# Ledger of designs, part 34: VHH binders against Pentatricopeptide repeat-containing protein At3g56030, mitochondrial

Target 1, 310 residues: Pentatricopeptide repeat-containing protein At3g56030, mitochondrial, of Arabidopsis thaliana (Mouse-ear cress) (q9ly43)
Amino acid sequence: STVNPNPTASPGRRTCVEFDNLIFKAGSSGDFEAVRRLLNSRVVNACFNTTATFKFLTNTDSYSSSLEDLRRILPQTDAGYTRKHSYETLIARLCKLGRIDDALVLINDMAIGEFGLSTCVFHPILNTLTKKNRIEEAWRVVELMRSHAIPVDVTSYNYFLTSHCYDGDVAEASRVLRKMEEEEEGVMSPDTRTYDALVLGACKSGRVEAAMAILRRMEEEGLSVLYATHAHVIGEMVESGYYALSVEFVMAYAGKDKRLDEENLGSLASKLIKRKRFKEAKMVLKEMSVRGLRMGDALREFHEKNVLQS
Key: E = the ipSAE of ESMFold2; O = the ipSAE of OpenDDE; V2 = 0.75 times the mean of E and O plus 0.25 times the DockQ between their complexes.

## First folded at step 20 (VHH; framework vhh_7ocj_1)

Design f2 (from n3 with L103F; at its last look DockQ between E and O 0.87; V2 from the best seeds 0.00; counts 0 for: pae E 2.5 > 2)
Fold by OpenDDE, look of step 20:
Order: C-alpha cells, then structure tokens, then sequence
Structure f2 (fold): chain B 310 residues (1-310), chain A 122 residues (1-122)
C-alpha cells in the first residue's frame, strides 16, 4: 500500500526537505545513530524518503565507511515500511553513484534479513545497467530476482526493450518482446513505457508511419502517452525531412494538453528553425501564438522578428 | 549479417508456374517472419505473401489462391510457389525478413533481398 504523503504538512511538522537536510547533516558528520532516528521519525511524520535522503553518501574517501555504517543501522530501523523503504532509497542512491555491486550487497542484506525484498527493489539496478548498455549484467540481475522467487514485471522488461530500441537493435528488442509474451498470460501486459520503447524503436529504424500507428494504438487503448513518445516521433520526422508531416502531426494532437502543446510545438519550431525551415517554423509559431502557448526566449525572438514584423 | 538471396525467377508463359526460393542466413530463421514482395515497373512495392515463424500466412489481394508461401526450416529457406501466372505478375520479387515479435508490432519487414526478376509473357 503506497501511503501517499499527505501534502498538507500541519504547522510544526517537519517537511521532507527538512528531514533530508537533517539526515544530510547527520550523515556528513558521521552520526549514523541520528540518521537512524531521523529515518524512523520521517516516516512517522508521513515524510517519505526522497532522492536527496542519502545525498550525503558520495564517491569520496568516506564512502566505504559511510556505507558500512548505513548497512549497520538500516536493519535497526523500524520494521516494515520504514526499513524496506530505506533500503530501496539507498539502493537507488547507490545506483545513481554507479555502485551497482554495493547495491547488490544491500539486496543480499535484505534477503538474509527478510526485509521485504520485492520486484521494485531491483528496478533502479536494472535501469542503471540497461542505460549503461550492460545488458548481460542486467540479465544476471533478472536471474537473481528469479532465484529469490521474485517475479519479473513489465517495468523490468521495459528497461531492456527501451535499451535495444534506442540502439535500433530490432532483433534484441524482438527477443525481449518474446520473453514478455512467454510470461503467464495476464501477468505481463504492455504499458505506456512498452509502447514508448516501441515508438522509439520504430523511429530509430526510420519507420515514422509505424511509430505513429503505435502511438494511435496507445491512445485507443486509453494509455497515457509520454511527452517523450511524441518527442521521438517529432524528432524522427524532422530528421527524415518530413517537415510538413511534422507540422500536421503536432497540429493534430494540439488542443488537449497545453503543456504537451508547448512542448511539441516549441520543440518542433526549434528544430525547424535549426534546419532553416522557416516557412514551417513560422506556421508553428503562429499557432503557438494563437493558442497562447508559452515560447522560450529564442522562439519568442524569432517570432517577433520574423512573424510579427512581417 | 542478415542475408537473403532470391532464386527461381525467370521467363514463363502465361498460365505457367514458377517457384521462387529465398535462402536466409545470418539470423535465427525460426524466430523471424518471412515474406515476399514484388515491384513492377512504375508501381509501388506490394506484399505478395508473408509467413510467421509459427506458419501463419497472409497474401495480397491479387494472389487469389494462385500463390503459396512456405518455409523450410532445415534449409533456412522460404518458398513462393506461383501458379497460373499472368502478364500482370511481371515484377521484381523480393524476399523479406523481420524478427517475429518486432514484426507483429511494426507490421513491416526489416531485411530485404536483392530481388529476382519474374517475367510472364503472353
């Protein structure tokens, strides 16, 4: 049960940021008992850990000692959510630092201590490894998950799929898709990220029409579309010289989400300008103006100079 | 590297038959969908036939039961048996391949042969 932190901090309660700062001070000073207390206290106060919680842990001379101290105190945190959440947060931090082996050590700590090892605990590791194109290592982590009887979820597969699609490796992408399909029916279903990856892959393979078809399918299935998914399509259209089509594309999707419109039209305008496609750029900027969409400084300047003064 | 090499094309009289072959290499054949396309002069490339790794087939509308696509696993070869050929079937025929699951999503082939000429005389 993901306890949503109640945003209304009652007057006098410490905020997540305040806790993060306190933990930072404690961790930086080597007071790990204070860190432990603060980790407990923040959860009690409905202030969950953030990406900044273990920010004091850096790739410095004190790294090893600090990690050792953290490994010592985390088992002493409140059992259940607090402890598990702390491990997850620290694992994520370690992954950010590129300390994958140390993250795996914490996985082992969790396993031995029975501290609630779950699929989500592995996500940061898989994400980091696949982003770094350490694919074989990532699969070893998947095997580790299985060895602990932890199910491999769509998110886990999406990391692989995204990586291969990004590289334009359709063969490997297909293999991942096959593995997903081989999972028990109903357990593994493509989600927004799956489709995003496929759109990306289609774009990277120069198949803009296929990308658009997949995007339409997402919408038909009622899946939320990521800004990135549109960006993939827009990017590939421009890259491939489909300037008119790109304008049609952003116009077709305009009017539903102002932020998306700002992103799509703004990005397209910028790309068109960069390619000296001024006619199309002006069209997009005019539309932005008509819709009252926010323009970046560069686009505003261009608009003023080339559209308003004309 | 994926390679597709077509053979079996040539000149045939109307009403005649040809069997095209495509030798595939550089990939796991049983994991790929295979297909045949054709392109006549001045026309767009069009799907003739496709076959999945599981053996499911689809044909272009113009085929009307005259053509049969099949695959030989042992030889990594896909075949196109063409019967009752007409002058309209004159074209360059291309073998195509794509990873199966990718093909399911994208609906187009990723790899292509160089093509083989089929000419049907009246």
Amino acid sequence: as target 1 above (310 residues)
Amino acid sequence: QVQLVESGGGLVQAGGSLRLSCAASGFTFDEYAMGWYRQAPGKQRELVAAITSGGSTRYGDFVKGRFTISRGNAKNTVYLQMNSLSVEDTAVYYCAASPEEWFKWIGDFDYWGQGTQVTVSS
Scores: ipSAE 0.751, ipTM 0.893, lowest interface PAE 0.5, mean pLDDT 93
Fold by ESMFold2, look of step 20:
Structure f2 (fold): chain B 310 residues (1-310), chain A 122 residues (1-122)
Amino acid sequence: as target 1 above (310 residues)
Amino acid sequence: QVQLVESGGGLVQAGGSLRLSCAASGFTFDEYAMGWYRQAPGKQRELVAAITSGGSTRYGDFVKGRFTISRGNAKNTVYLQMNSLSVEDTAVYYCAASPEEWFKWIGDFDYWGQGTQVTVSS
C-alpha cells in the first residue's frame, strides 16, 4: 500500500478525529503497519481511541481478513495503556458488529499475551448479549471471567438486572440481586444504575408507589436520579391513568435542574396530549411557560393555540 | 403460575383464636418471602406479618404480640396464628408472596391470594 500517513507532517497537534480518519484510510487499504504506528502515535499525542477508531472493520468482505491482520499487529503496539486500550476498543467494535465469538477470541489473545485482561473489556460483551436477550450465553461469559480470576462487578450484574426487570421477570431479577449480595462483605454496593433497573422493574410490574419509594431512597442515599429513571415513572403513571399524580410528580422535582425540568414536563405534556388529557396538558404547558422552559415545536404550537389564544 | 390459597377464616367471639393457612404453589417456596395483609371495609390494606425464608419475622404495630406468622417449608404453607382477637381485627386477610431479594428492594409483595374473611363478634 502507498498510504503514507505522517503524524509529524503538521506542526500542529493532530485531533482524535484526524487520527481516526488516518487509521480508517490505512486499514481500508490494507496498510496494517501504518495502523500499528498510528495507534502508538495517537496516545503520544493524547488522542485516545474512540468508537470510530476501528470503523474500517465491517461485516462486508472488502477486507474480510482485517481481523486477522489486527490480531497480528495489536501485540506489536506499545506495551501498557496503548495496547490494552487498542484491544478494548476493538472488542467493543466487534460487539457492535454482533461478532461476539471474535470478541472472545481477542479475550483469549489478551489472556495468553498477559496484556492486562480486566473486567471492563467484558462489559461490551455482557451488555450486547443481555440487550439481545441471550442470557444463558451472557452467564457463560461470566463463567469465563471467573476462570480468569476476573471479578464480576456491579456494572456486569446491572446488565443482567436491567434485562430481567425490562422483561418483568422478578424471580430472575431476585436471583441476580442475591448473587450481588453474596459477593464479599462491603465489596459490592448498588449504584445509580442498579436503582434505575429496580425502578424499571417496579414500573414494568405496574407498581408505581414502589417505584417512587425507590426514587426517594436513591435521593436519601445521595445518589443522582437519571433522566431515564424519571422517564420510567412518568411513563408508567400516564399508562396507568394516574394523570393528576404525574403532574404532581414532575412539579415536585421542578426547580433544581432546568434541563431535567424541560425533559420531564415536556415529555409529560406530550403524553397527556396523546391521551387527550388536555386539561392536565394545559396545566403542564402553562407551568413550562412560567418557568421559561423550552418547548419542542409541536408543544409550542399546541400551547399557542390552546393556552395563549384562550 | 404462582397460586396462593387462604383458608381458616370465619366467625369468632372476641378474645378467641383463629389459625389461617395459605397453601402456596408455582414457585420455589424456600426462595420467597411470605406475608399476610388485611383489609377492613372502607379501609386501606395493611401489613399484618411477613416472614423471610430464613424465618425472620416482622409484624404490623397493631398486632402487639397477639399474632404469630410461621411457615412449614415441607408443606409449602404459611400460617397466621391469631390470638386475643377483637372486633377491630374484622377484615379480609390476604396471603402474599414475592421472591425474597425482590421484596427486600421493592418493599411490597407481587403475588396475592383471594383472601379469607375473619369476623370477630363482640
Scores: ipSAE 0.426, ipTM 0.767, lowest interface PAE 2.5, mean pLDDT 86
ESMFold2 (binder alone), look of step 20: mean pLDDT 84; pTM 0.853

Design f3 (from n3 with E100D; at its last look DockQ between E and O 0.74; V2 from the best seeds 0.00; counts 0 for: pae O 4.4 > 2)
Fold by ESMFold2, look of step 20:
Structure f3 (fold): chain B 310 residues (1-310), chain A 122 residues (1-122)
Amino acid sequence: as target 1 above (310 residues)
Amino acid sequence: QVQLVESGGGLVQAGGSLRLSCAASGFTFDEYAMGWYRQAPGKQRELVAAITSGGSTRYGDFVKGRFTISRGNAKNTVYLQMNSLSVEDTAVYYCAASPDEWLKWIGDFDYWGQGTQVTVSS
C-alpha cells in the first residue's frame, strides 16, 4: 500500500534564496567543496539556479582564483541537468560581468567534457557582444558554434540584425538576412524579434509605409505584439527628432484598434510635451478628443489648460 | 558615404532619345539593386525601371518596351536608355539603390540621388 503524505505535515524545504545565500557564503570563503555540494542538493530540493547563484564571483582581486576553483568543481557536480544548468548559469554571470573570454573558456570546458553543449549557452555571449558593438568578435563566436556543430538559430541572428538596424547599417542588415535564408535553405522562420528589428530599421530610414507593411505581415503570421513595438518605434522617432513623421505614423495606423490608438497617441503626446513640442502635442490631443480616445491624468490636465482654454 | 550622381538629363524633342547615367559610390555596387524613378509636378513618384545585382530587370507599365535599364559593374554605374520619348515622359528622374535582400524585405529603395530633369517638347 502506498501512503500519500500530508502536505501540511511536511512543509517547505530550503528556498532558492536560502541556497543562493549558502552558496554565496561558501564561495566567498573559498569553500568550493560546499559550493559543489549545494549545487547538487538544491536540484534535489526543486530549487534551480538563479541569477544570484554565482553572485560571489566578481571582477575584484579574487576573480581569477574563484573562476579557476569553479572550473575545477563544476565537472564534479551531478551529471545531467545539474551540471548543464550550473555551466549555463555561470556563463550568463560571466557575460553580465563583461568577461567574454572567460565565458568562452567555459564553452570549451563543456565541449571537452562532453557535457551537452547547446545553442542556448551562446545566446548571452552573442547578445553582450552585439550590444557593445563588438561585431567581429560576435561573428567569431558564430564560427566557434559551427566548429562544434552547434546550430545557429533565429535568436542568434536576431542579435546581429537588431544591432545593425538600430545603427541604420542597411548593408550589414541585408547580409544577416541573406545568411538567415541560406542557413536553412530559405526556410528559417522570422519571429517577433526579427520583425521588430525590421520595423525599427524602416522607421530610422523614414519609411512609415514600409513599417506599416511589415507590421501587417507580423499580424498575418500571428506575431501581433503591437503595443510594445509601436511604443518603441514612437519613442525612437521622437528621440531622433522626427516629430512630423511620428504624428504621421500614429495617424496612418489609427482607426483599427481603439485601445492601441489610445496607447499610441497618448504616448506620443506625452513625449512631445516632454520635448516642448507643444504645437504638435496639441494637434495629437485634439485628434484624441475628436476620436473619443481616453487620456491619462497628466494629458487630461494639459488638454484642459492648453487646448480647451484657448 | 553613399553617393548617387545622375547625369544625362535635358531637353529633347518628342520621338527622340536620351541616355541617363547614375554614378554610384560608397557601397559594394555588385551587392546592390539599382533603380530609376520619375516624378512629374503634382504626381506621385513612380517606378521606371529596376535591376538587381544579378541583372534581372523590371519596368513600369508605362514604359512599354521604350526604355532599357543596364548596369556597368566595372564602372559602378547604372544607365537608362530612353527611346521614343513623348511629352508625358517629362519629369525629374531619380536614381535609387538598396542591397538586394534589404529591398526584398523592406520594399523600398533606401538611397536616392538628387534627380535630373528630363523635358520632352512637342
Scores: ipSAE 0.300, ipTM 0.722, lowest interface PAE 3.8, mean pLDDT 85
Fold by OpenDDE, look of step 20:
Structure f3 (fold): chain B 310 residues (1-310), chain A 122 residues (1-122)
Amino acid sequence: as target 1 above (310 residues)
Amino acid sequence: QVQLVESGGGLVQAGGSLRLSCAASGFTFDEYAMGWYRQAPGKQRELVAAITSGGSTRYGDFVKGRFTISRGNAKNTVYLQMNSLSVEDTAVYYCAASPDEWLKWIGDFDYWGQGTQVTVSS
């Protein structure tokens, strides 16, 4: 149950940022007892950990000692959410630092201590490994999950899928999809990220029509479409020289979401200008103007010079 | 590199038979669905037949039992036996390949051969 942080901080309660700063000071000074107390206190005050909570932990000379101290005090945090959340946050921090092995050590700590090991705890590790194209290692982590009877969810698979699709490796992406299908029926359902990855894969393989078909399927299934998903398609269209089609594409999807329109039309206009496709660019900019869409400074300048003065 | 090389096309009289072959290389054949498409002049490319890695088959509506797709694992070859050919079957026939899952997901083949001409005379 993702506890929604109630934004109504009562006057006088410390904010998440304040807690992060306090923890930073404590951690930087080596006062890990204070860190422990603050980790407990912030949850009580409905201030969840952030990506900045363990920012004092860096790849410096004090890293090993600090990690040891953290491993010592985290089990002493309040049982349940506080402790689990702290481990998750620290694991995420370690992943950011590229300390995957240390993250796995914490996984083991959680397992031994029974501190609420779950699928989501592994997400940062899988994400980091797959982004770094350490695919075999990522699969070993999946096996580790299974060994702990932790289910592998769609998010986990999406990391693999995204990685392969980014590389344009359709064969490997397909293998991942097969693995997903081998999961128990109803447990593994493609989500927005799954489709996004597939759109990306289609684009990277030069299959713009397929990408568009996948996008349409997303919409038919009522899935939210990421801005990035449109961006993939627009990018590939322009790259492949489908200028007229790109204009048609953004126009077809325009009118439903102003922010998306600004992003799509603006991005397309910029890309067209870069490729000296001025006719198409002007068409897009005119449409932006008609719709009252915000233009970036560069586009505005171009519009003023080439559209309004013409 | 993925290669699909078609053979077996040619001129045949109406009512006759042809057997097309497609030699596949550059991928794990047993993990891919294979297919045959055709394109007649002035017409769109259309599915003739497809066979999954598991052996499931599908055919275009116009086939009506006249054609049979099969695969030879040992030779990484897919075949299209065409019987009772008609003038309307005149087209360039293309071999296609795709991972099963990809085909299922996006409904299109990833790889294509260069095609082989089939001409059916009256």
Scores: ipSAE 0.026, ipTM 0.394, lowest interface PAE 4.4, mean pLDDT 90
ESMFold2 (binder alone), look of step 20: mean pLDDT 84; pTM 0.857

Design f4 (from n3 with D108N; at its last look DockQ between E and O 0.82; V2 from the best seeds 0.00; counts 0 for: pae E 3.2 > 2)
Fold by ESMFold2, look of step 20:
Structure f4 (fold): chain B 310 residues (1-310), chain A 122 residues (1-122)
Amino acid sequence: as target 1 above (310 residues)
Amino acid sequence: QVQLVESGGGLVQAGGSLRLSCAASGFTFDEYAMGWYRQAPGKQRELVAAITSGGSTRYGDFVKGRFTISRGNAKNTVYLQMNSLSVEDTAVYYCAASPEEWLKWIGNFDYWGQGTQVTVSS
């Protein structure tokens, strides 16, 4: 053997990495019967598919046959979890490659084969389309979901809401919110990502007080605020001239995560220096120093010159 | 591009009446909530009246039945009929608009007119 076995180790089952490597080699060499067998056997070994499972599928050229071979063998995998998860993983891979039409072909394959379509297979399609601002196509996918009696969930609506809020399109965001409210007689409740999208939209609209109110509602409902959401609020507070409030905000949420603290306090200090708010900037940098937070070179130089030496 | 253009302001004697109009363009009028706010010197803007797309109204406490908000959806116009005016009503009056469901979450109107001066002389 080319590998020196661990002399004290018991024989063990294959790992998820080993399965992904074997599938990569088999798929790259065109041995799709081996791919099929490995997809079946990994589940027996308590190994679920990963983002690497179909990594051998790439955008090499317009003549790639790998997808057609996968379309042939996936129906022949073990029924139930194995087959369903294999389709889900492949659809997600195709979306990452930007191959939305191919992902929709697999949706149709699942429908014809009666392999158990569900809302989750549509999520990567909707996410990709909305992030690329292909909103009309995304709504056509929603109509496809409805044609198969697949429920549209809060996650699906959040992709649209986030896209519209990012663009500051409050009219379209409002239409999405109305659709969410109308679902199942108002049973669909906002989640963390819904609130994040709303905070983003409030910030893009220059509505700092509204963003703060939404954040308070998130906390009252026991939801965690996403790191990106903090960055949006800080930036808008400074741009709108709420300098004292921006310092209060950052201090109120400091202490939960050093990486977040370094990003938030550092970004705030830099923005305050740019706006010539040196008193507030010194306060933020002093707090960074006290907490042992790393500073970038420019902030460190400002701190040494204006806080430590003054 | 959203535009709100107020008209109908001016000088009026105490006890008199004025009718303000706000012509709206650049959005689907029947999907928007509309409102009137006012700001007197040294004071914050305060709600005078608001009206939903379906015609439901809300008034500031100081209105006490003297003012009436209405909307003409065919004309894309919102109105404020102001009766029994007093010196305390002297302010700049602003038209406001927001998509209705967005307003429920944000709490503040997104779009504002330039305002029209209302001056009530004693």
Scores: ipSAE 0.345, ipTM 0.737, lowest interface PAE 3.2, mean pLDDT 85
Fold by OpenDDE, look of step 20:
Structure f4 (fold): chain B 310 residues (1-310), chain A 122 residues (1-122)
Amino acid sequence: as target 1 above (310 residues)
Amino acid sequence: QVQLVESGGGLVQAGGSLRLSCAASGFTFDEYAMGWYRQAPGKQRELVAAITSGGSTRYGDFVKGRFTISRGNAKNTVYLQMNSLSVEDTAVYYCAASPEEWLKWIGNFDYWGQGTQVTVSS
């Protein structure tokens, strides 16, 4: 059940930010009983944890002590969603701090306590490891998931795929894709992030046409396109000297999403200017102006100087 | 580094046969799809034959059963047996390779040999 995060804060109820601040104060002062109470209370008040909830936990001298206290009190939180959500939030925080081993300790705590260990609990760990190119360790985590009879989902595989595609390693990307296919039929379907990774990989391998084809397929399949996906293509086009094509590309996709247009055209204009492709840059900026798209300060200045005064 | 080295090309009379070989190195052969392309003067490069790691094959429309692609795992070699050759088959033949799953998405081979000339005389 996707808990709709937008509960209309009734007048007088504490906001998520307020809870985060209270937890911060409590955690910073070493009052972990208060932390426990606040973790319970915020869920009751339909205020979910945020990335700031455990911000008091930092890589300082108090880290080990604080973590131990958290490990002590989390099992004492309200059973079900509150407890599970708290573990997930803390695991995410630990991953942000680069404390992967400690995150794995919490995984073990959850397993032993039967606190609702699921696939999503592992996502922050896999994401962090793959971003850091700790690929072998990430696969060990996948094995850990399997050992707990936890299914490996498309998101998990996407982390690997993205990492390899980012590196332009098409062989390893292919191996990941194969593993995805070896999963039960219908269980593993490519999603937006899968396509994004593939577009990225195509770009990094110098296959701009393939990247565009994948993007088109994505759209045809009705998948939401990430801004990053366009950015990959634009970036690679410019890098590869396809200036005219890049202009054509952004123009072809313009008119559907103003924010995307601002991002794509603005980014392209900036990149073209940097490469002293002023003719193409002016074309893009003119189009931005015609469409009433917001320009950054630098682009605005360039536009005023080189387009409006010409 | 991925290397593809073609051999077996040459001059042959119409109706004759040739066997092309491509020696592959620098990658895990069993994970790659292999292919043969050809390019005649003034024409675009076209697919002659492709074979997956599992041995599934596809051929260009012009092949009409005359050519057979096969792979030798032990030698990391892919072969193209060409029978009943015609003057129209004159071209540079290229060996190609790509990670198989990647190829499914990208649709084009990533690695290419230098090519071998096949000339069919009337």
Scores: ipSAE 0.731, ipTM 0.896, lowest interface PAE 0.6, mean pLDDT 93
ESMFold2 (binder alone), look of step 20: mean pLDDT 84; pTM 0.851

Design f5 (from n3 with A33T; at its last look DockQ between E and O 0.06; V2 from the best seeds 0.00; counts 0 for: pae O 8.4 > 2, placed apart)
Fold by ESMFold2, look of step 20:
Structure f5 (fold): chain B 310 residues (1-310), chain A 122 residues (1-122)
Amino acid sequence: as target 1 above (310 residues)
Amino acid sequence: QVQLVESGGGLVQAGGSLRLSCAASGFTFDEYTMGWYRQAPGKQRELVAAITSGGSTRYGDFVKGRFTISRGNAKNTVYLQMNSLSVEDTAVYYCAASPEEWLKWIGDFDYWGQGTQVTVSS
């Protein structure tokens, strides 16, 4: 090991990268007492854990016992923020590695030690399970949350809803919506992610006008419209061969937010060109020009050669 | 895959009756709102009747008490009893379905049958 046996005695200020590198070296060499000390001392230096903090933990066989060592030393870190954030960071790392059972072991450790379980610790677990279509396991995690009196929030339900809408599973999406309405005597309300999932579901079913109505409701309720959500919806329409409907979709929404219009029409034109739908692409580019919307360099070149010169 | 198959259509004399059936598969029937729509040539599609999972019903204004929607959850079938038929009832009749909460949020039926022709002669 090259790690100082008492890192807290080291002079000078360390950066977050330096702490992550020291933890990497210590963890990789099996020096978990040094890992514990570094986790404590980095908080004193205003260096919070990052996605790199536990990067020494991998899925290789070369150090398969690393989790058990981390389980031994994490309870021994400084109480409060330091210990709680170390657990949260490690749980997120395990979820990124696909080691869900291990993440649940840490949940249990936090519960037994009373280290401050909260709903947000469960979010990466639910997200990973729903994205991998392990829906029954995800519901068992929800039951685990309830057994610890941890509230199931809108974000948690949105992982299920998004997964079901992506798969076009209207029946299961409907069941999730019913459960959301039943929570806390009907107090839970939809948020931006809820509406985004419903727009996706409507678009997959070819219901352009319903998707537009949902977006209007979202804005009327004061929720921000995510540009990435619009790009995804437009992409789904083009991939499904709904070229004329995709043009109708962007035109029906256009005129309310110039930045959003630039993104929507530009994204659609690019996708139509890639699919060799040049007639539809020219319509979109002409409309962008008429409305005074900015084009990226590639779109502007195509427009000049194929629309203005034709 | 959701499938809706209508039956019971055909020719009938004015003043007569027909009973339409719609056999449903590919979903949990008793969790769905079911409906009947009709479309005459050159006219817009219009709601005839709908029935929720809980049994609440709604009818189009033109029905005027002549039609009754019902559901047999054990048979996964929705019915439309049509009495006192007139020539103006001539149309293709479509079965429709959506899960109740989905319909509440989306505002339109998600699944449709192929339709069955009802022709009323004078």
Scores: ipSAE 0.376, ipTM 0.744, lowest interface PAE 2.9, mean pLDDT 85
Fold by OpenDDE, look of step 20:
Structure f5 (fold): chain B 310 residues (1-310), chain A 122 residues (1-122)
Amino acid sequence: as target 1 above (310 residues)
Amino acid sequence: QVQLVESGGGLVQAGGSLRLSCAASGFTFDEYTMGWYRQAPGKQRELVAAITSGGSTRYGDFVKGRFTISRGNAKNTVYLQMNSLSVEDTAVYYCAASPEEWLKWIGDFDYWGQGTQVTVSS
């Protein structure tokens, strides 16, 4: 039964924020029975947990005791979605706190209790470890997933890929891609984030042409392109001194998405100005004006002074 | 084993010309994009020119029509004709090879030559 969250919040229903505040008060005061009740109640009221739900849990003297109390009450929450969602939320919170070992303890709790371990439960852990360049540990977590017969999805691999690409480590990125390819056919399909990472990697390795080719492939495949993906390319072009190419690039993609155009052209103009490439900057700003694109204050001033008065 | 061996570098006066050559071996030359990069002291490596297996070319902004990249398929050689050289063109020039397919490029290593020094004297 797909509970269609009917948005008509009756005037008397507590909001997610209100629940978060109540849980915060309860958790901060050590009333974990109240926390349990509130965790149950909020789901019943179609108020899902947020990143603020366990905000009361901090790296303070009360951390260990609070975690123990949470581990005690979470199994007592309503079975199914409520319980699983609460574990996921808490694991995410622990990851934010840098408490990866404790997050893994909760994974074990979920396994023992059969509380619905899934791939997504591991995402915050993998994301945190890979962002911190704790790559070997992240792979151990992947092995843990496998040991529980949990499939490793594209998102999981993307964390690794993104990390290596960010570092410009093409060799390691390639290794990750090979591993992805070794997965069963149809199970592992590159997504927008995969391609974004690859574009980033290409840029970081000074391969602007490759980055552009990847971007074109994304478009051909009908994948949504992140603003960040364009930003990577624009940034690297400017950094590498491809000023004319950067202008050509943003012009080539202009006209499809006004917001993207504002972002791309605005960003490029700013970068060009910073590098004292005024000719190219003026070209971009003129185009922005012609297209009626919004300019930031600094760009507007520059435009008025250098384009409109000339 | 993949090998890229550059030649043709040296000292040239401003306004002069050089022709760089890169002999490639150890891979299917016709399936690869070939390129020339340069690195000046204290600067980042930058693309000078690239040519795909299909013959499409791309040049760095600084080239401004002065350089031409070409490939000799029969000899597995890529060339860089450099005309109207300036002091700013002084750098180590590297031959590079990459799979034409971008996925292969990401999945495989790029190959690099050892580089050849080009010095342009005012």
Scores: ipSAE 0.009, ipTM 0.234, lowest interface PAE 8.4, mean pLDDT 89
ESMFold2 (binder alone), look of step 20: mean pLDDT 84; pTM 0.856

